# VH-VL binders against q58766: the designs that were tried, part 4

Target 1, 244 residues: q58766
Amino acid sequence: MIIMYAIGIGDNKEEVLKAYEKLKEEGIEVELIDNPKLLVDKLLDGEIDGAVRGSLSSSKVILYLRERIGKFYRASILKNPFTNGIFLLSPVGIDDISEDKNERIKDKIRIIEFASNFLKNYNIKAKVAVLSGGRLGDLGRNKVVDETIYEAEEIVEHFKGNVDIIHNGILIEEYLKDGYNIIIAVDGITGNLIFRCLGLICKIPGYGAVILSDKNVNFIDTSRNANWERYYNAIKFLIGGDFG

## First folded at step 1 (VH-VL)

Design c05 (framework fv_clesitamig)
Fold by ESMFold2-Fast, scan of step 1:
Structure c05 (fold): chain C 244 residues (1-244), chain A 119 residues (1-119), chain B 110 residues (1-110)
Amino acid sequence: as target 1 above (244 residues)
Amino acid sequence: QVTLTESGPALVKPTQTLTLTCTFSGGSISSRNWMGWVRQAPGQGLEWMGTIYHSGGSTDYASWAKGRVTISVDRSKNQFSLKLSSVTAADTAVYYCARHLRYSYFDYWGQGTLVTVSS
Amino acid sequence: DIQLTQSPSFLSASVGDRVTITCQSTQSVYSSNYLSWYQQKPGQPPKLLIYAASTLQSGVPSRFSGSGSGTDFTLTINSLEAEDAATYYCQQSYSTPRYTFGGGTKVEIK
């Protein structure tokens, strides 16, 4: 039996096993790995083509990833309800980007580049939208909002002429209607809140959070206490299959 | 016109700490200024060491430089400083300070200062 | 860690010649905005020629041009002048380490 993908199995065993059995019914064979270091090592040494954290400890998996690849960012993979394609939302980790303005701009620029390269692996053209805290017509009303607008404009200017990129304020719904597929949140807190609203309350289908770095890592982070469908969807995404 | 000028010792003994200062003139160190250090060993290519944000709050260092290099900024003097600890003969080089704002390229450079590490 | 390889390491050409220098990255530089070219003459600091892979720095002669994307980038001097004798370096700021320079290409006039 040839196993090309793996799911980490720790707690929440019933849901991981349901995902495993559903994949098997569809002819998709995955390895179940109960050791965080082994999952990371097999992935980074090229013994498997892709991995989902599954129900393994987040802190242990993240520790081993950091030891092997250094700094990385995360983006949530969500289904666009208007286009039926996917989009990436980043940052979604609270420590993914710097609190210093110029470093934060550079972090967001790197996120855009890594996310664009990630989408290229699936033959998806990058269309980038940068969020700010208000509408452009509100400029001058609030210093914090104004700073987010200036930051977004600087990021757009950086990529002008080389990437399909736009800033149109806070209007996330308009970006998604227009097919933008890389959405850059104001900060990690904001991105995480957007994810929780869309994914956990509105139940927009999601595929987990992909690791974005200067190294090619086919790894999806998912919740330890997720239902089986989330583990299943993450593997289906890595295979390049069903975006339903 | 913006000018960057390096200053510091021309000779440093092995195991000592090298300290270099870069003075910014033709304006004040302002928001969006990133200041870096790049060195070049005799007959060799350019090697980036690290950069610092104008406020002194954020720094980036080359992998080999972590633990050996510290960069600091003194906005009141329009200066940035480089400290390189535990020097060896391999640290003999011309040291340049340089500034960047956008697209992470260095648009203004100092003239460079040769530092020789010798007993 | 990302590395930049320049080819050739040395070339000798005549005034009026078209000169091409290549810079190859071990990883894709998705945004060409992070690739720059510098000229360094003996005893002088590097001078920025081109940023964003193809944009000329103000004051740089139009005979210099840059192109490329992904892993392959090129600096071209369309008609070589005597003052172009120098070492040329490509530089990225996309990936770890944050700034990486190529090994350099020494251009001599024959």
Scores: ipSAE 0.000, ipTM 0.391, lowest interface PAE 20.4, mean pLDDT 84

Design c06 (framework fv_clesitamig)
Fold by ESMFold2-Fast, scan of step 1:
Structure c06 (fold): chain C 244 residues (1-244), chain A 120 residues (1-120), chain B 110 residues (1-110)
Amino acid sequence: as target 1 above (244 residues)
Amino acid sequence: QVTLTESGPALVKPTQTLTLTCTFSGYSISSGYYMGWVRQAPGQGLEWMGTIYRSGGSTDYASWAKGRVTISVDRSKNQFSLKLSSVTAADTAVYYCARTWDYRGAFDIWGQGTLVTVSS
Amino acid sequence: DIQLTQSPSFLSASVGDRVTITCQSTQSVSSSWYLSWYQQKPGQPPKLLIYAASTLQSGVPSRFSGSGSGTDFTLTINSLEAEDAATYYCQQYNNYPLYTFGGGTKVEIK
């Protein structure tokens, strides 16, 4: 049986090649693919077991994925500094969820469903926390904050009894201390800012952004300008959920 | 094309255990989501028996199948298997394996089916 | 246990006809995402036609369409072709792997 993973190689070739050599030293089979459409086609046609975008064009890879599987979301995979497990943070892109209130709630519900199912691949029990802009005690003080609280409460009510899910306001540090491993940000801007602070400033280990969809896709999106460790860690995560 | 192929005995005796294997070809079993067994008695409709999540960690079975059916995954061989214990003539059917590609549980790829006859 | 009832169980129609098959669930399917339709020809395995109640599977002719939500679902063949002679099944999957198939509708060409 041949198990195959792939890393896209476009720009930043030296760092991709460093990751490739490190994986090879560990006996891990990796194919380097320099064509965005070929990477997507090989993955979705089942010729490879998992793929990392690597340094290929994000816009082209996303275009081809969208053509094949339709709507999807992304979640950043980060190491929880309190538990040493991983957590998923979503949404983390500007265009990941709708600006419309009602569609945004539906988007977040889909993210939770897809993220929970993604974690099953690694035998990880889903524990979901939904962020809002304040605390329940702040209701009535600010209309925008109130809206985020009501949205979070509606999402929690949708899943009560079926998923381990909680809303405790803006307290992201408490969610992480309590072992929650799917963190739903207020919106894409908020999620992206949280990611950048934790991953890029605080240097919390990360494994890239996983694709969340109603299709089973073993794909991790990585930065084009990442160091080799990011590409290496993304492959290691896809293989066995290895978070060090 | 991605294919699934059933293999196992065409004839089993009453009280024995039926074992069938489904082999993925042209792609990894890890590309599937849920994988299941569905049978069809001669001239009858489709009857779901059970499904397994691709990791092998979660199974669901039809109510009648609990205690008689076991489904397991062998990722190294690109296979998943069905064991049906204490067979009777009522278990005579065409047995299909099938996979889903998404979490919604639609079976997009099916094996050709294998006819199993239970008789002495 | 949730049960799916199809009607009619049998129909005979001519090439070019519009054919409608219904599937009724004893309980609400929590989301239309969990309802699928299959086509089975004699001696062959089932073929997925529609998933998520209304989404056409890749490679399936556009004359097939699905609709419905909650407890009532419909498969429509807009202009019947000779090759559409088959038995059609609806199937539900509610959240976790819990599958139920309808009893089937046999479509014959006159």
Scores: ipSAE 0.000, ipTM 0.398, lowest interface PAE 19.0, mean pLDDT 84

Design c07 (framework fv_clesitamig)
Fold by ESMFold2-Fast, scan of step 1:
Structure c07 (fold): chain C 244 residues (1-244), chain A 120 residues (1-120), chain B 110 residues (1-110)
Amino acid sequence: as target 1 above (244 residues)
Amino acid sequence: QVTLTESGPALVKPTQTLTLTCTFSGFSISSGYYMGWVRQAPGQGLEWMGTIYYSGGYTDYASWAKGRVTISVDRSKNQFSLKLSSVTAADTAVYYCAKDSRLWYGMDVWGQGTLVTVSS
Amino acid sequence: DIQLTQSPSFLSASVGDRVTITCQSTQSVYSSSYLSWYQQKPGQPPKLLIYKASTLQSGVPSRFSGSGSGTDFTLTINSLEAEDAATYYCQQYNSWPPYTFGGGTKVEIK
């Protein structure tokens, strides 16, 4: 049984090839695949153990994944600056989660279950924090904020006693300081903005976005126009959960 | 103690709309509860029809039920209702309302069921 | 949609017997565990026995147990009693509706 990994290569070839060469220097060989459907098929048919989208078309890869596995969610993998471990942030895409309140609660419950299963593959204990738009003491002051608080409390109640889960309002910095490693954003817009602030402005290391599904899919989504370090880091994460 | 009671006509003519009501007591419907409708044709198994989540008003329906079934809530009367349009003899069944008191843990409270016969 | 197959469809057993009913899903159940078991006696509504594959509902006798994950689930009655004559149904709450029932297993006492 040989463990095999692949990186998709479309455009931005120079950066993908730099990642490939750096991995090879370290004794890590990966397959370069230039066809979106072939990458998805090889992964889902078990011919490779993990895949990074690389510089392939996002729309084509997502289309083929959806055709094969149905509905899925994404979570950004980010380094926790307080603990040096990782955390997952989800949702981070506008089409990952429903705008309907009840379906959004169900989506967040599924995200928590799938994210917990993902972390278990790396022997990481799930610690879940659910964000809302305010503090518990703010109840009654703003209807939109109140709805986010009620939603978060309902999700916590669903998992109570079975999962390490809390809601303490908007205080993302406190969750991270306390080692929470699955952070559930209010919605996809909020999650994406948090990611962009932490990853693109504050430059905390990131490993791409993992696919969360009821099927075990070892796939990391990357930016098509990323530098080589992002492709390199995504493969290193898949291989052994390298959190350096 | 939570109780559910179905009510509605025992006989409905083909092509008409069946309306059933589920009246509940012993709990607040203000949050966190799923209520569903399940039917059982004579001598047959259980068939899930649909579910409503009270807090959000969101409904899920069985594939065959899309376009025929509507589930709604009337908070002022502590009632949930099922409307099934264009009935046929195949819709003859005992209809149950049921409550899932925990998110996706299963339906732990059931009504006694009401027999509906579709006949001319 | 997800289909649930129960086996056997019918069984006849004696008081004191250990009875096992299986439920197989065409797809993995949500979080490998969102599967419930119900008991239905003639003329009565179903009664929830087990939820999340293996957790006993309050008030259900300890002779009932559930196990399994993914696509394969079992309901066990470790020592059958006369009052256990009933039809038993599994139901799945996978990621997406419909939340389907199995076809049922009728248990008859000899």
Scores: ipSAE 0.000, ipTM 0.429, lowest interface PAE 16.8, mean pLDDT 84

Design c08 (framework fv_clesitamig)
Fold by ESMFold2-Fast, scan of step 1:
Structure c08 (fold): chain C 244 residues (1-244), chain A 121 residues (1-121), chain B 110 residues (1-110)
Amino acid sequence: as target 1 above (244 residues)
Amino acid sequence: QVTLTESGPALVKPTQTLTLTCTFSGYSISSGYSMGWVRQAPGQGLEWMGTIYHSGGRTDYASWAKGRVTISVDRSKNQFSLKLSSVTAADTAVYYCARGYYDFRSYFDYWGQGTLVTVSS
Amino acid sequence: DIQLTQSPSFLSASVGDRVTITCQSTQSVSSGSYLSWYQQKPGQPPKLLIYAASTLQSGVPSRFSGSGSGTDFTLTINSLEAEDAATYYCQQYYSYPWYTFGGGTKVEIK
């Protein structure tokens, strides 16, 4: 097999190398790239078909991506424990979403559009759930919770009739049981905490975080301190998906 | 500033085991660097002998070196060691230790000064 | 196993000359550049000049440059200086044996 995919290698070298060997056993050849800028440039110049950050510096890779493609968002790819399909959780980056209400609503709308387009590449129908900090019955009790409910309702109204979209408060477990596969967190902190609980404590299988933008970029962001299975799964996902 | 210094005997008798030590400073072994050993016989080119990787759990050796060469690390002393068994006159060479910038698929960014070892009765 | 052949084995040139040394591999060291060049002056250890086929090491004069991909690589000194009298080695670091060196090219100043 020709080398069309790459894994970044910086720290945690033994785990990246183990993933490389496992992929090689299956006839999948990947290039190991030790320079953050080179990884980004090779991907965006079309020299490789897809890339996994691997154990390279997250800050440097994000900086170079931002310089080349502009604004982007991130969504974690996780296995749904109820349906055995996948779902996307976003935002999960600390700087992915605005603190200004009107800009935050626009960011979430863009995330939904880009995530829906991403799923189309794998013939998956988008089903969108927007989280808020409480239930509808909580309206009037806390201004912060109320604002999250109002934001979720505005987003739903924007897409009504054009996208399969729902807001039913904080009930993430009900959304997942019903097969929703794009979960919009209240903010980046909340999304990252949900990811850490599901992925790191509960050990729900994951495939890394995809970047969401108006450019078509086949890139998965991974944890620097991951075991080899996470790097392996990210490459397998990029090649043809792990669902279907 | 990174420094590497080889030390060991200047003269070894045939059939004995040659032991060389490379002492390093200016970096942490835990930072993912590797350490290689390269030798050069008088008037000849560079010949790789083996490499130990940052974790100390993996070593690779040249085909001719298997069974004769052992490379190890002592993290507490910031030292790498090379043992070459059953030496002959063909093992007379300058021996270098060299730091691999990456753990795997690496180039050598820093080299020791080299130490001449003569195998003679 | 990969073998590296350098050409020529010997060069004699004048200060100011452009010097080109080639390194040919028996198999691809990747289209992605796993090849380095070293300079060894008499009585000194090797010094890294270029890595990843074309990337100049910090502190190395800009008169040195590298090019090539796959199996064919070149080191160029665009204007030879007296201090460049040395033996130059290419090295692949792509496949086993992980650190294969070329035979060397000795550059002498007239």
Scores: ipSAE 0.000, ipTM 0.392, lowest interface PAE 21.2, mean pLDDT 86

Design d03 (framework fv_dargistotug)
Fold by ESMFold2-Fast, scan of step 1:
Structure d03 (fold): chain C 244 residues (1-244), chain A 120 residues (1-120), chain B 106 residues (1-106)
Amino acid sequence: as target 1 above (244 residues)
Amino acid sequence: QVQLVQSGSELKKPGASVKVSCKASGYTFTSYYMNWVRQAPGQGLEWMGWINTNTGRPTYAQGFTGRFVFSLDTSVSTAYLQISSLKAEDTAVYYCARDLYRGSWYFDLWGQGTLVTVSS
Amino acid sequence: DIQLTQSPSFLSASVGDRVTITCRASQGISNYLAWYQQKPGKAPKLLIYAASTLQSGVPSRFSGSGSGTEFTLTISSLQPEDFATYYCQQLDSYPTFGGGTKVEIK
């Protein structure tokens, strides 16, 4: 049984090659794939066990994935600065969830289910926190905030007694201190802004964005213009949940 | 010495079959995937498909389904192209070529080519 | 499939000339383009990959540029050994080659 991983290689060639050489020095052989469709086809046909987008075009890879597996969601993998474990932040794409309230609630429920199953592969117990725009004590002050609170409470009620899930408003820092490891943002814009603040400004270590689907897809989406450590860390994570 | 060495030229009648070999040396055979490219007389290059040297699974381009079979023998580091029910239109030089990286279609090492002539 | 059109189909040049060959794709292919040199009776040789990256061992007089749909191979000062046919090749989908550009001596 040969275990095979691949990294997509495009414009940021020197950084992908640095990651490739570092992995090779450690006895980890990876395939470099310069074609978005080939990367997706090899992964989904079972020719490789896992893939990192690397520096290939995001839009082309996402297009081919959708053609093959249908609807999926994304969650950013970030290191929790309080626990040194990881957490998943989702949604982080503006097109991942519906603008329709009832469908958005269903999307978030599916994200929670898929994220929980993903963590089981790494022997990590799911602890889910649902964000809203305020605190429970703020109810009645702002209609838009109230709607996010009601949405979060409905999601919590759906999983009540079956999943470790809470809603404690906007308090993301408290969720992370308490070890919650699946953080559900209000919407894709909010999730992406949180990711950019934590990952790009505050430099919290990240491992890319995992694909969340009803199909088991061992794929990490990375920045096209990343340093070699990002690609290296993504492969190490795929292999054995190597995040320190 | 890193090289791909192909079998010699073949002259065949329509309806016959031919099997072209491509022997790799100087590198680990399974570290690179093998591609087949043909060139008809006076024409340009045409990619026929590739074979995964780890799994033995072939992929064929649209024009090369049915009569064309890619295979390999890993024990002797050799890839094969078999063409059945030969037609005059199959007359070409057939090249094997490895990818630059596993699964990339940049062809950095080529066999010398095998001329297959189909005439009656 | 993605069509590649090379221009010119042939050119006559002298040693020392700057030679420019273009390759146009029927749709956007980012930087997924390679250039090959083929001498009569020989297998092609990879010169450039990823549109602009020079293959190890290839002389620095060869350079590639372009992205999307328009690509250029340039030979800055043509040498006697450079008289050959040059092909572009895309790999944004299953590989296809351009029709070739024959560079012949004047």
Scores: ipSAE 0.000, ipTM 0.413, lowest interface PAE 19.9, mean pLDDT 87

Design d04 (framework fv_dargistotug)
Fold by ESMFold2-Fast, scan of step 1:
Structure d04 (fold): chain C 244 residues (1-244), chain A 120 residues (1-120), chain B 106 residues (1-106)
Amino acid sequence: as target 1 above (244 residues)
Amino acid sequence: QVQLVQSGSELKKPGASVKVSCKASGYTFTDYAMNWVRQAPGQGLEWMGWINTYTGNPTYAQGFTGRFVFSLDTSVSTAYLQISSLKAEDTAVYYCAREGRYYWSAFDIWGQGTLVTVSS
Amino acid sequence: DIQLTQSPSFLSASVGDRVTITCRASQGIRSYLAWYQQKPGKAPKLLIYAASTLQSGVPSRFSGSGSGTEFTLTISSLQPEDFATYYCQQLNRYPTFGGGTKVEIK
């Protein structure tokens, strides 16, 4: 079978076209699709093997995708600067998790399950770290921080014995040094800000955000305003799990 | 004064059940995890598992699933260990120990231990 | 499970001696290692947490060092009350204890 990939093209046309040309120079041919529903339909109906949102409207693509496959989450794929490998950061969308505590805990549990299954497809063992807003000695000082700590501990408790999982407070740099490859942010805002700092300011190589669901979907969500290298890296990841 | 006080020694026949209590005082019960540790006569320390005092969710080490149940009564700041279908190899001192919620925490306060003897 | 190996399992020492006990982990545990002292018929007492941090109320003659897979507990000048069994414990994953080191009087 011929394996086919597509990139959505809306705004930011120059950067999408630069990615397209670079892929073509390497013998990788992709289809450019300017319609959100067509991109999703071609992917889900099996006409293409993988898709990158590209510069299409996130709202239109994400809404239609949810209509087709139901609830899903997103995790950003980033290169770990301390190891030869990648890590997933989730949640990274504001709509990915609930504001209600009990539903948010369930959302994070589902993210861990789906992310672990995603990594299994690449023969990568899941090592999960759950962030909270606190440091050693902060418990009892601030109710909001305390709630993030108790939430993280509940999630760790749920998976102990089945998954390699740890809660070590706010210390994201220590998790990455130890090779943790699924990092659960406190909430979608926090995850998105971490992504923007690492990916857009520090220029750590990134491969876009994968869709995490109970269905097999080979789709990567990208920033509308990304440079060409982000679109290029996303396609390269879909093709072979390229780690930079 | 921070303290964990356990119930008294128990002598049981094989096949019976036992329930050991561990009453906390001097701190906020739900701020610390409660661990259970077993020590057979003349042997070392063996971690059995822990219970999250905020959620009530227990986690068991390999080898301590099935017959062993951790539970809480937060209204009286007490943790419980129940062992069903007792066997001779269950003869041991059982300790409860509190653990702080951060990664640098260790078992800083221990109960005095409860000797459970299983003999016919 | 992470296995902890203590060396020696048994030692005889005199008051005033410098005693060193080692603990080796089967995989990296960073600094998530604690040391406990247990006297006959008593519950264990926490001496050191985070590999090298002395617990409040513990005499300064006790010290811990190491990180990753190799750790040591040192008693700089052994006192009569220090004759006990010592255990290391890792808390990086499901907690496990070393086999213990019994320090006996000569």
Scores: ipSAE 0.000, ipTM 0.431, lowest interface PAE 14.4, mean pLDDT 85

Design d05 (framework fv_dargistotug)
Fold by ESMFold2-Fast, scan of step 1:
Structure d05 (fold): chain C 244 residues (1-244), chain A 121 residues (1-121), chain B 106 residues (1-106)
Amino acid sequence: as target 1 above (244 residues)
Amino acid sequence: QVQLVQSGSELKKPGASVKVSCKASGYTFTNYAMNWVRQAPGQGLEWMGWINTNTGNPTYAQGFTGRFVFSLDTSVSTAYLQISSLKAEDTAVYYCARGYDFWSRTYFDYWGQGTLVTVSS
Amino acid sequence: DIQLTQSPSFLSASVGDRVTITCRASQGISSYLAWYQQKPGKAPKLLIYGASTLQSGVPSRFSGSGSGTEFTLTISSLQPEDFATYYCQQYNSYPTFGGGTKVEIK
């Protein structure tokens, strides 16, 4: 028996062990790894097919990933309640994009490129929606909102003809109803707040945050204090994709 | 000891095709982007595009679509450049170059020695 | 595409001279600019990245400066091995190279 997947185990041991037992019950063998560097090294050296951070230190795992693969971004994987498919929401961390306007636009362009490539692994066609703080009809009312609209329009123009991409302002509910599956938030704070509302209040199923990079890194970042079902769902997602 | 070793020089007739190889060693092949750069005789450097070594997806610069194909064989850590329907203006040294970062927006820290492709008469 | 213009395209210099090469971008590229040295019959060698960071093993007589649209490569005291063609390259978008500056012995 070859163990092909791993879950990091640090704190929150009871919940990680519950996930482990449930996976084992279903014939899925996973390795429990209590060292952040070892988890990253085993994954990137090809000793395992996929990894979930589990309850290991986020800062240490992210540091070791960055040392091995360079700059990356994260996107929360959520179930679309209208289509029953998945969608990616990014950025979802304050450090994921730059505060400099030109660098921020480039970060969002990279996110879209990497997210589109990620979805290809699951035979999903990318449909990209870029959020702003208002609507095109609101131009001229508020300088800060206007800047978010101009930024979104610039990103859309960059990809026109190559990617199915739109900007329809703040209307996230319309994007999801229309089947858009890559949602680009205004910034990391906004993305994280959207995630918390959808995932923690509305209880939309989630699978953790995937690493967005130029490489197929089969790694999911989880909450350290998650319940066992989240660790379980993350492994199941890595193995076979979306679940009903 | 990172090395990129390219195939030897080629002399071709117009209309033929050529396939240049670039074998990487000394690092994890899929952790870095592979780029192709052309230099015509007595001319400057011209970026042709890149291939994502993890996904196999190529991207071509303006002017290098159609006749040019980037591909990989990850089992032997080798990247390939194929040029079809060769023309006299394809005469150049072709370099493979490793991106320092894993994406297309990068500088090049290691270079192959170059492959001279000559298209004559 | 972002266009890079190098000046001069050619210069003659003597050992010990201070050599300055400029690279101008058609639009802002922040500090995403690298410099390469190419000797006849050889592949280019990375000298500087991030506009001003020396690559490991590159002599300290090489320095880079600039940001935005104006960049400079300086060789403070030219050595015999420095006679070569120098290229700037931006990586703020898809990579493009400057036209090159040939530094020749006087």
Scores: ipSAE 0.000, ipTM 0.416, lowest interface PAE 17.8, mean pLDDT 86

